# VH-VL binders against Probable transcription termination protein NusA (nusA): the designs that were tried, part 27

Target 1, 139 residues: Probable transcription termination protein NusA (nusA), of Halococcus morrhuae (Micrococcus morrhuae) (p15738)
Amino acid sequence: MRVTLSDTALRHIALFEDVTGASAVDCLVDDDRVCFLVATGEMSDAIGPDGTTVEQVEERLDKRVSLVENADTAELFVANALAPAVVHNVTISENASTVAYAEVDRADTGVAIGRDGETIETARRLAERQFDIDDIELA
Key: E = the ipSAE of ESMFold2; O = the ipSAE of OpenDDE; V2 = 0.75 times the mean of E and O plus 0.25 times the DockQ between their complexes.

## First folded at step 11 (VH-VL; framework fv_remtolumab_arm2)

Design k2 (from h1 with heavy chain N33T; at its last look DockQ between E and O 0.25; V2 from the best seeds 0.00; counts 0 for: pae O 2.2 > 2)
Fold by OpenDDE, look of step 11:
Structure k2 (fold): chain C 139 residues (1-139), chain A 118 residues (1-118), chain B 107 residues (1-107)
Amino acid sequence: as target 1 above (139 residues)
Amino acid sequence: EVQLVQSGAEVKKPGSSVKVSCKASGYTFSRYTIGWVRQAPGQGLEWMGYIIPILGRARYAQKFQGRVTITADESTTTAYMELSGLTSDDTAVYYCARDYYGSGFDYWGQGTTVTVSS
Amino acid sequence: EIVLTQSPDFQSVTPKEKVTITCRASQRIGSYLHWYQQKPDQPPKLLIKYADQSISGVPSRFSGSGSGTDFTLTINGLEAEDAGTYYCQQSYETPYTFGPGTKVDIK
């Protein structure tokens, strides 16, 4: 699905695309960090050699930048959103609510959660926006 | 040197339209946004809208929606602001200004005085 | 829209004194607040961006602080040339909005 981008998100995406040459289909802007949903297959361009490209974005925004690669399926999307945690399997349960259950490598649980829960929260926000997933649970 | 040079003063009748140009130079035009801000005599600053050249997208203040059109020509590195249905309330100095995606207007045109009178 | 207010409306200051101008936003805008100086018959000039970031070419006596809803522009040691009107502006979301301005006069 296509979400309506806020003005702030739109401007950030424009900057991101200007700097990286990669496309972003979504953007979450917080006080101290920004997350770009990178078009499928364009993550390498977004990151750049040794991360130099995304670093330029960080410098210009003066915020921490995280990147999530888009995907065609909800399962792969959730896996991408929890990167670099190793996700073994993602199951989508569609009942009264749609919940994604991600089987994360035991050693990477902390990675999947992220500092102060930033990674898992970002994943949940993006998954809700892009795939109408109501929640992501680590299994 | 970054410069924004605007077109000359305009005197318009009520109901007419005005199109102000803003020629940009000294930087990569497509990499910055151009905003338009007006200032009525003795009044404060009022944002009208901006254009993001690289996306070809413009945003407008609701007050001017349907009456203002902001465009950019990358080939000539010129931004335009067209305002229709002019009234005396539109008498003001109109500024174009460069903005790097919300980083603040760091360079301004010299202003274009638009006077609307019968 | 986000409404910005400024205080004071007018300030008459003796040269070399400290000037403080406050800008308040109707909602949280993070650091997306910029300060401008405008002199008669001139376009505004950017003084501070993102609440506290300096601008090249602007004297160091100008500084900004704040985040969220409350912001402050400080002029440490007002110079005669600093007479003018100062505006805050938010770029958090459209429509961009400006404060009403604070006129600074020299005694």
Scores: ipSAE 0.141, ipTM 0.743, lowest interface PAE 2.2, mean pLDDT 94
Fold by ESMFold2, look of step 11:
Structure k2 (fold): chain C 139 residues (1-139), chain A 118 residues (1-118), chain B 107 residues (1-107)
Amino acid sequence: as target 1 above (139 residues)
Amino acid sequence: EVQLVQSGAEVKKPGSSVKVSCKASGYTFSRYTIGWVRQAPGQGLEWMGYIIPILGRARYAQKFQGRVTITADESTTTAYMELSGLTSDDTAVYYCARDYYGSGFDYWGQGTTVTVSS
Amino acid sequence: EIVLTQSPDFQSVTPKEKVTITCRASQRIGSYLHWYQQKPDQPPKLLIKYADQSISGVPSRFSGSGSGTDFTLTINGLEAEDAGTYYCQQSYETPYTFGPGTKVDIK
């Protein structure tokens, strides 16, 4: 794996793969939430018809689940991590630190942040782990 | 055909150590984990620990922490469990078993009987 | 450390009857519960993984249910070769733990 995974993350990934048939390349585990970084092109398998497959994962983990689709470039990765918010553009600035500036549709700023900031925080954690991005700022 | 073959029975004195081997075949060794489970005569199953061979990462039940060492040799596809400071309470059948990150132990070795007596 | 309990400790059952074994966890473990059968002088055999998932080569009379803290193994139509001891095991967190076992005999 490209990042270090805890034993709990490895167990959750195994269950995720067993239920969905999709591959996960990373997994963020919190006390009541889990986020899977799903292999590119496999999101529909992970979600299932009307979200029924990912709901099954939630039931089996007894935790809330979110999914992010992996991407080959930092820009697409950040946009994917903020989904379903509409992201018009992502610019990576590398000066004193590496910051992704995501231009989010004005109507979707709340969606990009998520309840209690959960979406933006998971996006930041994944971006740091996968691309060494120090921060994501909404523009 | 997946197979786990363990080393033979051992009789040990209190205070000594035992090292049980578990030779795996019929699958990609680095893709799975190996757990160790023991069973005292007439008793239930007791998990001792596991190893994730690809990471060289082992975890142990607290009861055995400091006395058990679990290792794996990928070149020979063999896992090992060494238990030190043996007492009569360690008399048991010791099993290795294949797992996939907590999905259940789907293949088991034949067991290794370890008897501790003076 | 997660404690698993099983009920009953022992059952003596007439062939073709239904056997129900329960396993209870000391905390919520989602579906991270597995069932094994063990016959005398043999290693355990995996019957059900992740609470309710079938294992290839295991007869369909074996089924599992439950989530969270309360789990059930059901044998629908017990056969003579099903005599043995049945264990639940959790893999939600280390140390993994087993239930104490339920012995099933044939009347």
Scores: ipSAE 0.861, ipTM 0.938, lowest interface PAE 0.5, mean pLDDT 94
ESMFold2 (binder alone), look of step 11: mean pLDDT 94; pTM 0.960

Design k3 (from h1 with heavy chain N33M; at its last look DockQ between E and O 0.26; V2 from the best seeds 0.54)
Fold by OpenDDE, look of step 11:
Structure k3 (fold): chain C 139 residues (1-139), chain A 118 residues (1-118), chain B 107 residues (1-107)
Amino acid sequence: as target 1 above (139 residues)
Amino acid sequence: EVQLVQSGAEVKKPGSSVKVSCKASGYTFSRYMIGWVRQAPGQGLEWMGYIIPILGRARYAQKFQGRVTITADESTTTAYMELSGLTSDDTAVYYCARDYYGSGFDYWGQGTTVTVSS
Amino acid sequence: EIVLTQSPDFQSVTPKEKVTITCRASQRIGSYLHWYQQKPDQPPKLLIKYADQSISGVPSRFSGSGSGTDFTLTINGLEAEDAGTYYCQQSYETPYTFGPGTKVDIK
C-alpha cells in the first residue's frame, strides 16, 4: 500500500530518481538522514558502482542516506529493512496488533538495531507505512 | 549559461486569466524544478507553487489553489503559470525560478509584470 | 504554514562594517533555509543555501549559519554594492515561505 508522501519526501524522491535512475516508492526524512525505499530489483542502480551513485545523493542532500529495497511480501520486506543483518526467518503475527518477528543472526543483532536504533526504527516506520505492521521484534 | 526568459508584460481586466511563460535553457530542463514567486509593488516575495517536471507534479500555495495552474513542456523546455480570476490584488511582478528540489532558487527569470485594472 | 521573521527590518551601515541579519522560523526546519539579495528592479539572487552553504560567484564576505529555527546571514565588511533587501526562505515544506525582508542601506 503506497502512502501519501510529504512534500519533502516527494522532492527528495525526485532528486534520488534524477541522480540514480532508480525509483523510490517511499522516503523517510529526518534531520540528519534520509531513507529511500527503493523499488524491487533496482537496488544496484541506486547504489551504483562501489556506492558512488548513492554517495552523490548524499552529497546533494548533505545528509546520510540509507536504502531499503522494497518487497512484495511483508516477511521479505522486514528482512530487507534490517539489512545488512542476516535475517533467517520472519514471522508475521496478526492479533490485536500485527507484529513481525525477525530471527536475526546473533552476530548481527547490533547491525539490525543500528546506531542509536536507527535501522530498527527505520524498519518499523517503513513496515508500518507499507504493510501496516505495528511492530518489529528481533528474535 | 543557464537562463530563464519570461514572457512580456501583461495588462489584464478583472476576472480574466493570465498565462506567463518561462523558457529555460542552458541546463537539462527535466532535472530541475521550476518555481513561481510573485512580488506586489513595494512588497515581499510570495511563493505560488512549483512543478517537478520529471514527475509531472505541481504543488501550489493554498492561497492560489483552484486558481493557479503550473505546467511544463519538456519538448520546448518551457514552464507556464496560469492564474485565473484576476483581481487588482494580483498586480505584481511574477518570477519563475529554478530550484533543484528545495536547494534554493539559484536562477531567476527577469520577471513578468502583470497589471490588473479595470 | 511556516512563518519566517527577520530582524532587523532595516539598517543603515557604514561601508566595511559587519552586518548581521537574523531569520527565525516558527518551527524546526533543519537546514532548509536560504538567503537572497534583491536590488531594485531585479529578481532576487541566491546568496546562501541550506543555511551555510556558499554559492558560486557570491563574494566570500557573505556567510550563513544556524539550524533548526534560528538563522543568521553575515556580511563581513559591507560593500556599497551590497545595498538592497535580504530575504530568508524555507524549503522544508510547502508552502515555501519567505521572510519579510531586511533592507540594508549604505550610510
Scores: ipSAE 0.414, ipTM 0.814, lowest interface PAE 1.0, mean pLDDT 95
Fold by ESMFold2, look of step 11:
Structure k3 (fold): chain C 139 residues (1-139), chain A 118 residues (1-118), chain B 107 residues (1-107)
Amino acid sequence: as target 1 above (139 residues)
Amino acid sequence: EVQLVQSGAEVKKPGSSVKVSCKASGYTFSRYMIGWVRQAPGQGLEWMGYIIPILGRARYAQKFQGRVTITADESTTTAYMELSGLTSDDTAVYYCARDYYGSGFDYWGQGTTVTVSS
Amino acid sequence: EIVLTQSPDFQSVTPKEKVTITCRASQRIGSYLHWYQQKPDQPPKLLIKYADQSISGVPSRFSGSGSGTDFTLTINGLEAEDAGTYYCQQSYETPYTFGPGTKVDIK
């Protein structure tokens, strides 16, 4: 599915690719942070040694940056978006709405939600954009 | 080699319109934006807008909103800028320039002089 | 709209000297700042992108620095062919804007 990128997202993706050498397939832009959906297999390049490459992106954007690795299936995609939380299983339910149910390890519920809910909200936004998933529920 | 070749100079009357063409070659046209920048005699550079050809999406400086239309034709690898309601204040050299999503204008057309006089 | 100012307006400089041109943005723009050289009757030429990144084919005497609101273009060892007007330009947001230019002449 084709995702529409804002002009700002396109500019941030270009800078991201220039700094990291990795490709981004989507970009969520907020007032104080940016999230890049990184092409499968390119997270190491995006992060760099001890996180130094992604820190350079943060400096050049003057915003906090988070990264999510792209995936071919909705189930793997949702699991990736909740990383580093341990996700045992993801089930997609299509009733009145399409909901992903993520079975997250008990110890990792807080990690999956993230600071101020940022991780789960980012995951929901990306899942909707990429897979038409209306919501993610933690189980 | 990358080239942007613009249409020739034009002399226009107030109230008319002008359409400047920018023929691109030597690169994949749809991968880059084309921006339009003008320069009045003895003055600095003024950004007018750009087109994202792959998306058919154009953006304009507020000053020109409603008077400028920027388009692109992939089949001819040509961008166009049309400015209507011309006044003497629009007398300038008009440039097209290639831009990879805000990384700087790396190749420029030769410029098109538009003179508006009564 | 982001306003860029440049300093100085004009410089007359002896060959081989170091030239410094500053650009200040009215708000933070990260590293979304680019530098151009324009000679009379020619289109601008990109010298530096993203504040400090070199461009293939541009002499190494040209360098850039800065981020946020304060940016500098440095010409380390001015040559006669460097005479012209220098502009900064931001691409942080539309409308893109240019600085007013700095004219550099050779003494």
Scores: ipSAE 0.853, ipTM 0.935, lowest interface PAE 0.6, mean pLDDT 94
ESMFold2 (binder alone), look of step 11: mean pLDDT 95; pTM 0.962

Design k4 (from h1 with heavy chain I52L; at its last look DockQ between E and O 0.94; V2 from the best seeds 0.88)
Fold by OpenDDE, look of step 11:
Structure k4 (fold): chain C 139 residues (1-139), chain A 118 residues (1-118), chain B 107 residues (1-107)
Amino acid sequence: as target 1 above (139 residues)
Amino acid sequence: EVQLVQSGAEVKKPGSSVKVSCKASGYTFSRYNIGWVRQAPGQGLEWMGYILPILGRARYAQKFQGRVTITADESTTTAYMELSGLTSDDTAVYYCARDYYGSGFDYWGQGTTVTVSS
Amino acid sequence: EIVLTQSPDFQSVTPKEKVTITCRASQRIGSYLHWYQQKPDQPPKLLIKYADQSISGVPSRFSGSGSGTDFTLTINGLEAEDAGTYYCQQSYETPYTFGPGTKVDIK
């Protein structure tokens, strides 16, 4: 389901697109950070050589920026959202609530969670918005 | 070519309303904000609000809340700004301008002079 | 709202001289700052977007710099046709706001 973006999100997306040349289909805005959902296949453009492009976005936004690459399937989406943690498998439950179970490499559990849980929280927020996933659990 | 063409000059009595139109062409109307900016004689620029046509979502400056209404008609690619309760302080040139989500107003209408006098 | 100030209010310059106009925001706005030129009886014209990005059709003598709260518009080699009033504008958040303007006259 396509989400309705806030004006702030749209402004950030516009700047992001202007700087990177890449498209963003979603944008999560927090007080000190912004996450862009990058169009499938355009992550390299968004990052740029040695991260210089995304750093430019950070400078221009004056906020920390994280990037998640979009995907056509919920499974791949969840895996992308937990990057750079290595995800071996993602299983989507078919119960009353839709839960994605991500098998993350044991060494990367902390990476998947992120600082103060930012990565997993961002993944959950995006997964809910993009794929109606109610929760993501690390397995 | 992108163009914004506004309606003609208006002379209004205090307490009345004015509705200015802005016909847009040369681009995908629904995907850009149309902002309204006014300029009193000899004064600076004042942002009134904008609308994103595809959503019909408008935002207003607090100063004009309750008195200004910005609308857009996608079928005619025309944006409107209606200002009610006019006073002499509303005498100004009113501009519509295209804004791609905060990227700056890159195209402007020619302006509509609104004169409020008894 | 975010308040923008400009300096100077007015300056008269000789052609070919360098012109510098500053704009200061009441809070950090990243690069969400744009510059406009307005001539009498004309609508404003966008000169620079996002603090330092050039606009197609605008002479290269116009440039912008800055980030955060302090921004600068520079005209390298003022031309007679550059006489007018210059405004900064922030789009960091609504309401959008403009600076008070800087009038540039030609000596």
Scores: ipSAE 0.882, ipTM 0.944, lowest interface PAE 0.5, mean pLDDT 96
Fold by ESMFold2, look of step 11:
Structure k4 (fold): chain C 139 residues (1-139), chain A 118 residues (1-118), chain B 107 residues (1-107)
Amino acid sequence: as target 1 above (139 residues)
Amino acid sequence: EVQLVQSGAEVKKPGSSVKVSCKASGYTFSRYNIGWVRQAPGQGLEWMGYILPILGRARYAQKFQGRVTITADESTTTAYMELSGLTSDDTAVYYCARDYYGSGFDYWGQGTTVTVSS
Amino acid sequence: EIVLTQSPDFQSVTPKEKVTITCRASQRIGSYLHWYQQKPDQPPKLLIKYADQSISGVPSRFSGSGSGTDFTLTINGLEAEDAGTYYCQQSYETPYTFGPGTKVDIK
């Protein structure tokens, strides 16, 4: 209810829920990729055995799919959005702007950024939409 | 038990308007979208638009943009389609149909015949 | 907007034969394709959703396949009650569009 979903996002969520049985609370739609914000505790349903369920979603959407697990706090949410990178700690700073500082294992900095920055860009978009966080910085 | 019941047949003069109602029952009205599809005699199916009642958001096929208005009333669980500037080319059966965000129209109204003649 | 074409326009088929109807989209639409049956003077009836998913209460002789741009509806063992017109419809984007229909008659 907090965010506005486009007609395309609503259609993709409906297909996602039909295929996986999991619920999505948000959906970011780009030309060739989609990210679903999955209800807490439902990632296993969304992924399926050996990733076969999310692969079916990708095939049916004809788009690459990424999944982020929803969380009740901004700190856990940011950590979830950077998965599978190991995040040791997240600190929220609220001065002129609200910035999340994520302490990522140095071996996982590349994973947290993702190819062409896709992971961290997606994390920033979701964090802004769900928690009004202006930016995420890796520490 | 899901039902969509439409208003009765209408005969209209060119240049006038028609408003067709679609009363829904047997499900949570706001959770499903209502689409409008028409079919001219001997012709195929033509999508006109839909409404997302929970968002109050309507979308229309460009062919009908500016002539069609689709609305919904949650308190009466009724959707409406109004088409203005009628011509003989608008003679058709008009259907309302239920859809869960593009998963297919699973329940249809009985159809409303609109005849436009001088 | 997305154009759907269907083939054939018309089939006359003896009972118990297999019927195949194809639908082609003008662009990739993933699995956002649905099939309907319409009998004379009746509203359409949903047969298959999302290209290949069964609908409760629809006979198992109806099945769907395909993804992307090419889709097929199969009736495996046609019965007399299956006479009518069959439409595909995409919901990948608005405006939703229908194919022109395939009329199936019983010999």
Scores: ipSAE 0.825, ipTM 0.919, lowest interface PAE 0.8, mean pLDDT 94
ESMFold2 (binder alone), look of step 11: mean pLDDT 94; pTM 0.957

Design k5 (from h1 with light chain Y96H; at its last look DockQ between E and O 0.91; V2 from the best seeds 0.00; counts 0 for: pae O 2.2 > 2)
Fold by ESMFold2, look of step 11:
Structure k5 (fold): chain C 139 residues (1-139), chain A 118 residues (1-118), chain B 107 residues (1-107)
Amino acid sequence: as target 1 above (139 residues)
Amino acid sequence: EVQLVQSGAEVKKPGSSVKVSCKASGYTFSRYNIGWVRQAPGQGLEWMGYIIPILGRARYAQKFQGRVTITADESTTTAYMELSGLTSDDTAVYYCARDYYGSGFDYWGQGTTVTVSS
Amino acid sequence: EIVLTQSPDFQSVTPKEKVTITCRASQRIGSYLHWYQQKPDQPPKLLIKYADQSISGVPSRFSGSGSGTDFTLTINGLEAEDAGTYYCQQSYETPHTFGPGTKVDIK
């Protein structure tokens, strides 16, 4: 699938990179939040000491921010997108549709879903954009 | 070394159009937007629109929608702004300016005076 | 469309004094606010980006603050060459509107 960044996404990425020094490869923009797909290995720069750098991004955007670390494989990508939930395994089923089955620690099912399903929906959107995955199911 | 050089002053009649060029140098042209801002005599700055090279599209202020066309040619590193249906209210200095995705206009062209009269 | 207002419209001040200029946005814009200086017959010059971030080559007497809807540009120790008109601009959404300007003169 073609990954095209909107004008607004590009604008938020520019601010993110200016504040954090980290690179974002994708950006999902919603009314009340923004999610940055952070370049592999750059999450610590984006988060900062005790989360202070990402908090600064939130203040400057005047929106809630979530971060997902990019990955080279679909399995690791899905696990990253559900962080901080503990993901034991991800299995990709490729039939008429491509579905990722994520085995999440039972104590972390709520974390993987997130407030109003926000985390899992964000994970689904990123996985579709980056890996053509049609859905994520929690096992 | 970053430089934006605009085409020369123009005198136009009402109802005609004007096309202003903005030649960019000293940076990777496609990595920045080029915005257009005008200033009527004795007045403030008015944002007109910009071209977003990696999207291949422009965005315009609503008041200019339908009258303005902003384009860019990467091979010549030149942006263009064409404004049609000119009236005396369009008499202004027209600036191009470089914009890194909304981080502020850090480099400006010298301005192109457009006078619409008689 | 986001409207920016500036205060004061005009300020005549003695060198070495502190100048403050305010900019108010009609809605919250986070830190997507930039400040420019314009001298007669010249293009504007970027002074501050993202509300409070310094620009290389701009004297340290210029600083910015604020977020959301209320922003301030401060010139701490005005110099004669600082005379000109100062504009705020938002880039939160298109059109990236400018404030009406604040003219600063030297007494």
Scores: ipSAE 0.661, ipTM 0.883, lowest interface PAE 1.7, mean pLDDT 93
Fold by OpenDDE, look of step 11:
Structure k5 (fold): chain C 139 residues (1-139), chain A 118 residues (1-118), chain B 107 residues (1-107)
Amino acid sequence: as target 1 above (139 residues)
Amino acid sequence: EVQLVQSGAEVKKPGSSVKVSCKASGYTFSRYNIGWVRQAPGQGLEWMGYIIPILGRARYAQKFQGRVTITADESTTTAYMELSGLTSDDTAVYYCARDYYGSGFDYWGQGTTVTVSS
Amino acid sequence: EIVLTQSPDFQSVTPKEKVTITCRASQRIGSYLHWYQQKPDQPPKLLIKYADQSISGVPSRFSGSGSGTDFTLTINGLEAEDAGTYYCQQSYETPHTFGPGTKVDIK
């Protein structure tokens, strides 16, 4: 599904691409943070050596930056969005609503949720935009 | 070579409208935004707005809201800026310029002088 | 809107001297600040983008620095051809406002 990006998101993507050389497919902009959906296979470029590239993006945006790598399948997408939590399996249930059930390593539940729920919220927002997933549940 | 070529000088009466064109060439038109900036005689640069050609979405400075319309024709790779309700305060050189989503105006048209006088 | 201020308004400089122009934003804009040079009867020319990134074809004597609210354009060794007016511009949010400009004259 093609998502309509805001002008702000487009500007941030432009900066991101200029700094990293990597492409961003999507961008979630919040008051204090920005999340880039990085093109599949380009995460290493986005991060850079020891994170120096993404740090540069943070400095230039003057916001915290998170990166999620895009994927061709909803299952892999959800797993990528919950990184660095270890996801063992993702099951997509299509009923009245489409829910992704992610089996996360028990030790990484907190990681999957993230600070103040930011990781899981970002994952849910991206999954809805990219794959029409209505919710992500940790199993 | 990237080029932005604007239409010729205009002399307009107060209350009339002016439409300035900006023909772009030398690059993929749909990948860049076109902004419009004007400069009154002896004054600084004033941002008017921009358009995202591929989306047909334009943004305007509040000062010009309701009076300016920026459009783009991908088939002719031409951007337009129409300003209505002209007054003498609108006398200025109007520039179109290329912008990659806020990366700065890297290429500019030659400018179009618009003179509003009775 | 974000208001940009510049200092000084005007300065007359001897060739080969260092020129410093400052631009201040009314709020934090990260690095979304660009610098332009304009000569009489010409359109502006982009000198620096994103506060400190060089532009192809622009002499290396031009450099930019800063982030947040305070930015600086530096000309290391002013040339006679560098006479003109310099503008900062922010693209952090619309409207993408310009600074009032700094006129640089050659002694």
Scores: ipSAE 0.077, ipTM 0.740, lowest interface PAE 2.2, mean pLDDT 94
ESMFold2 (binder alone), look of step 11: mean pLDDT 94; pTM 0.961

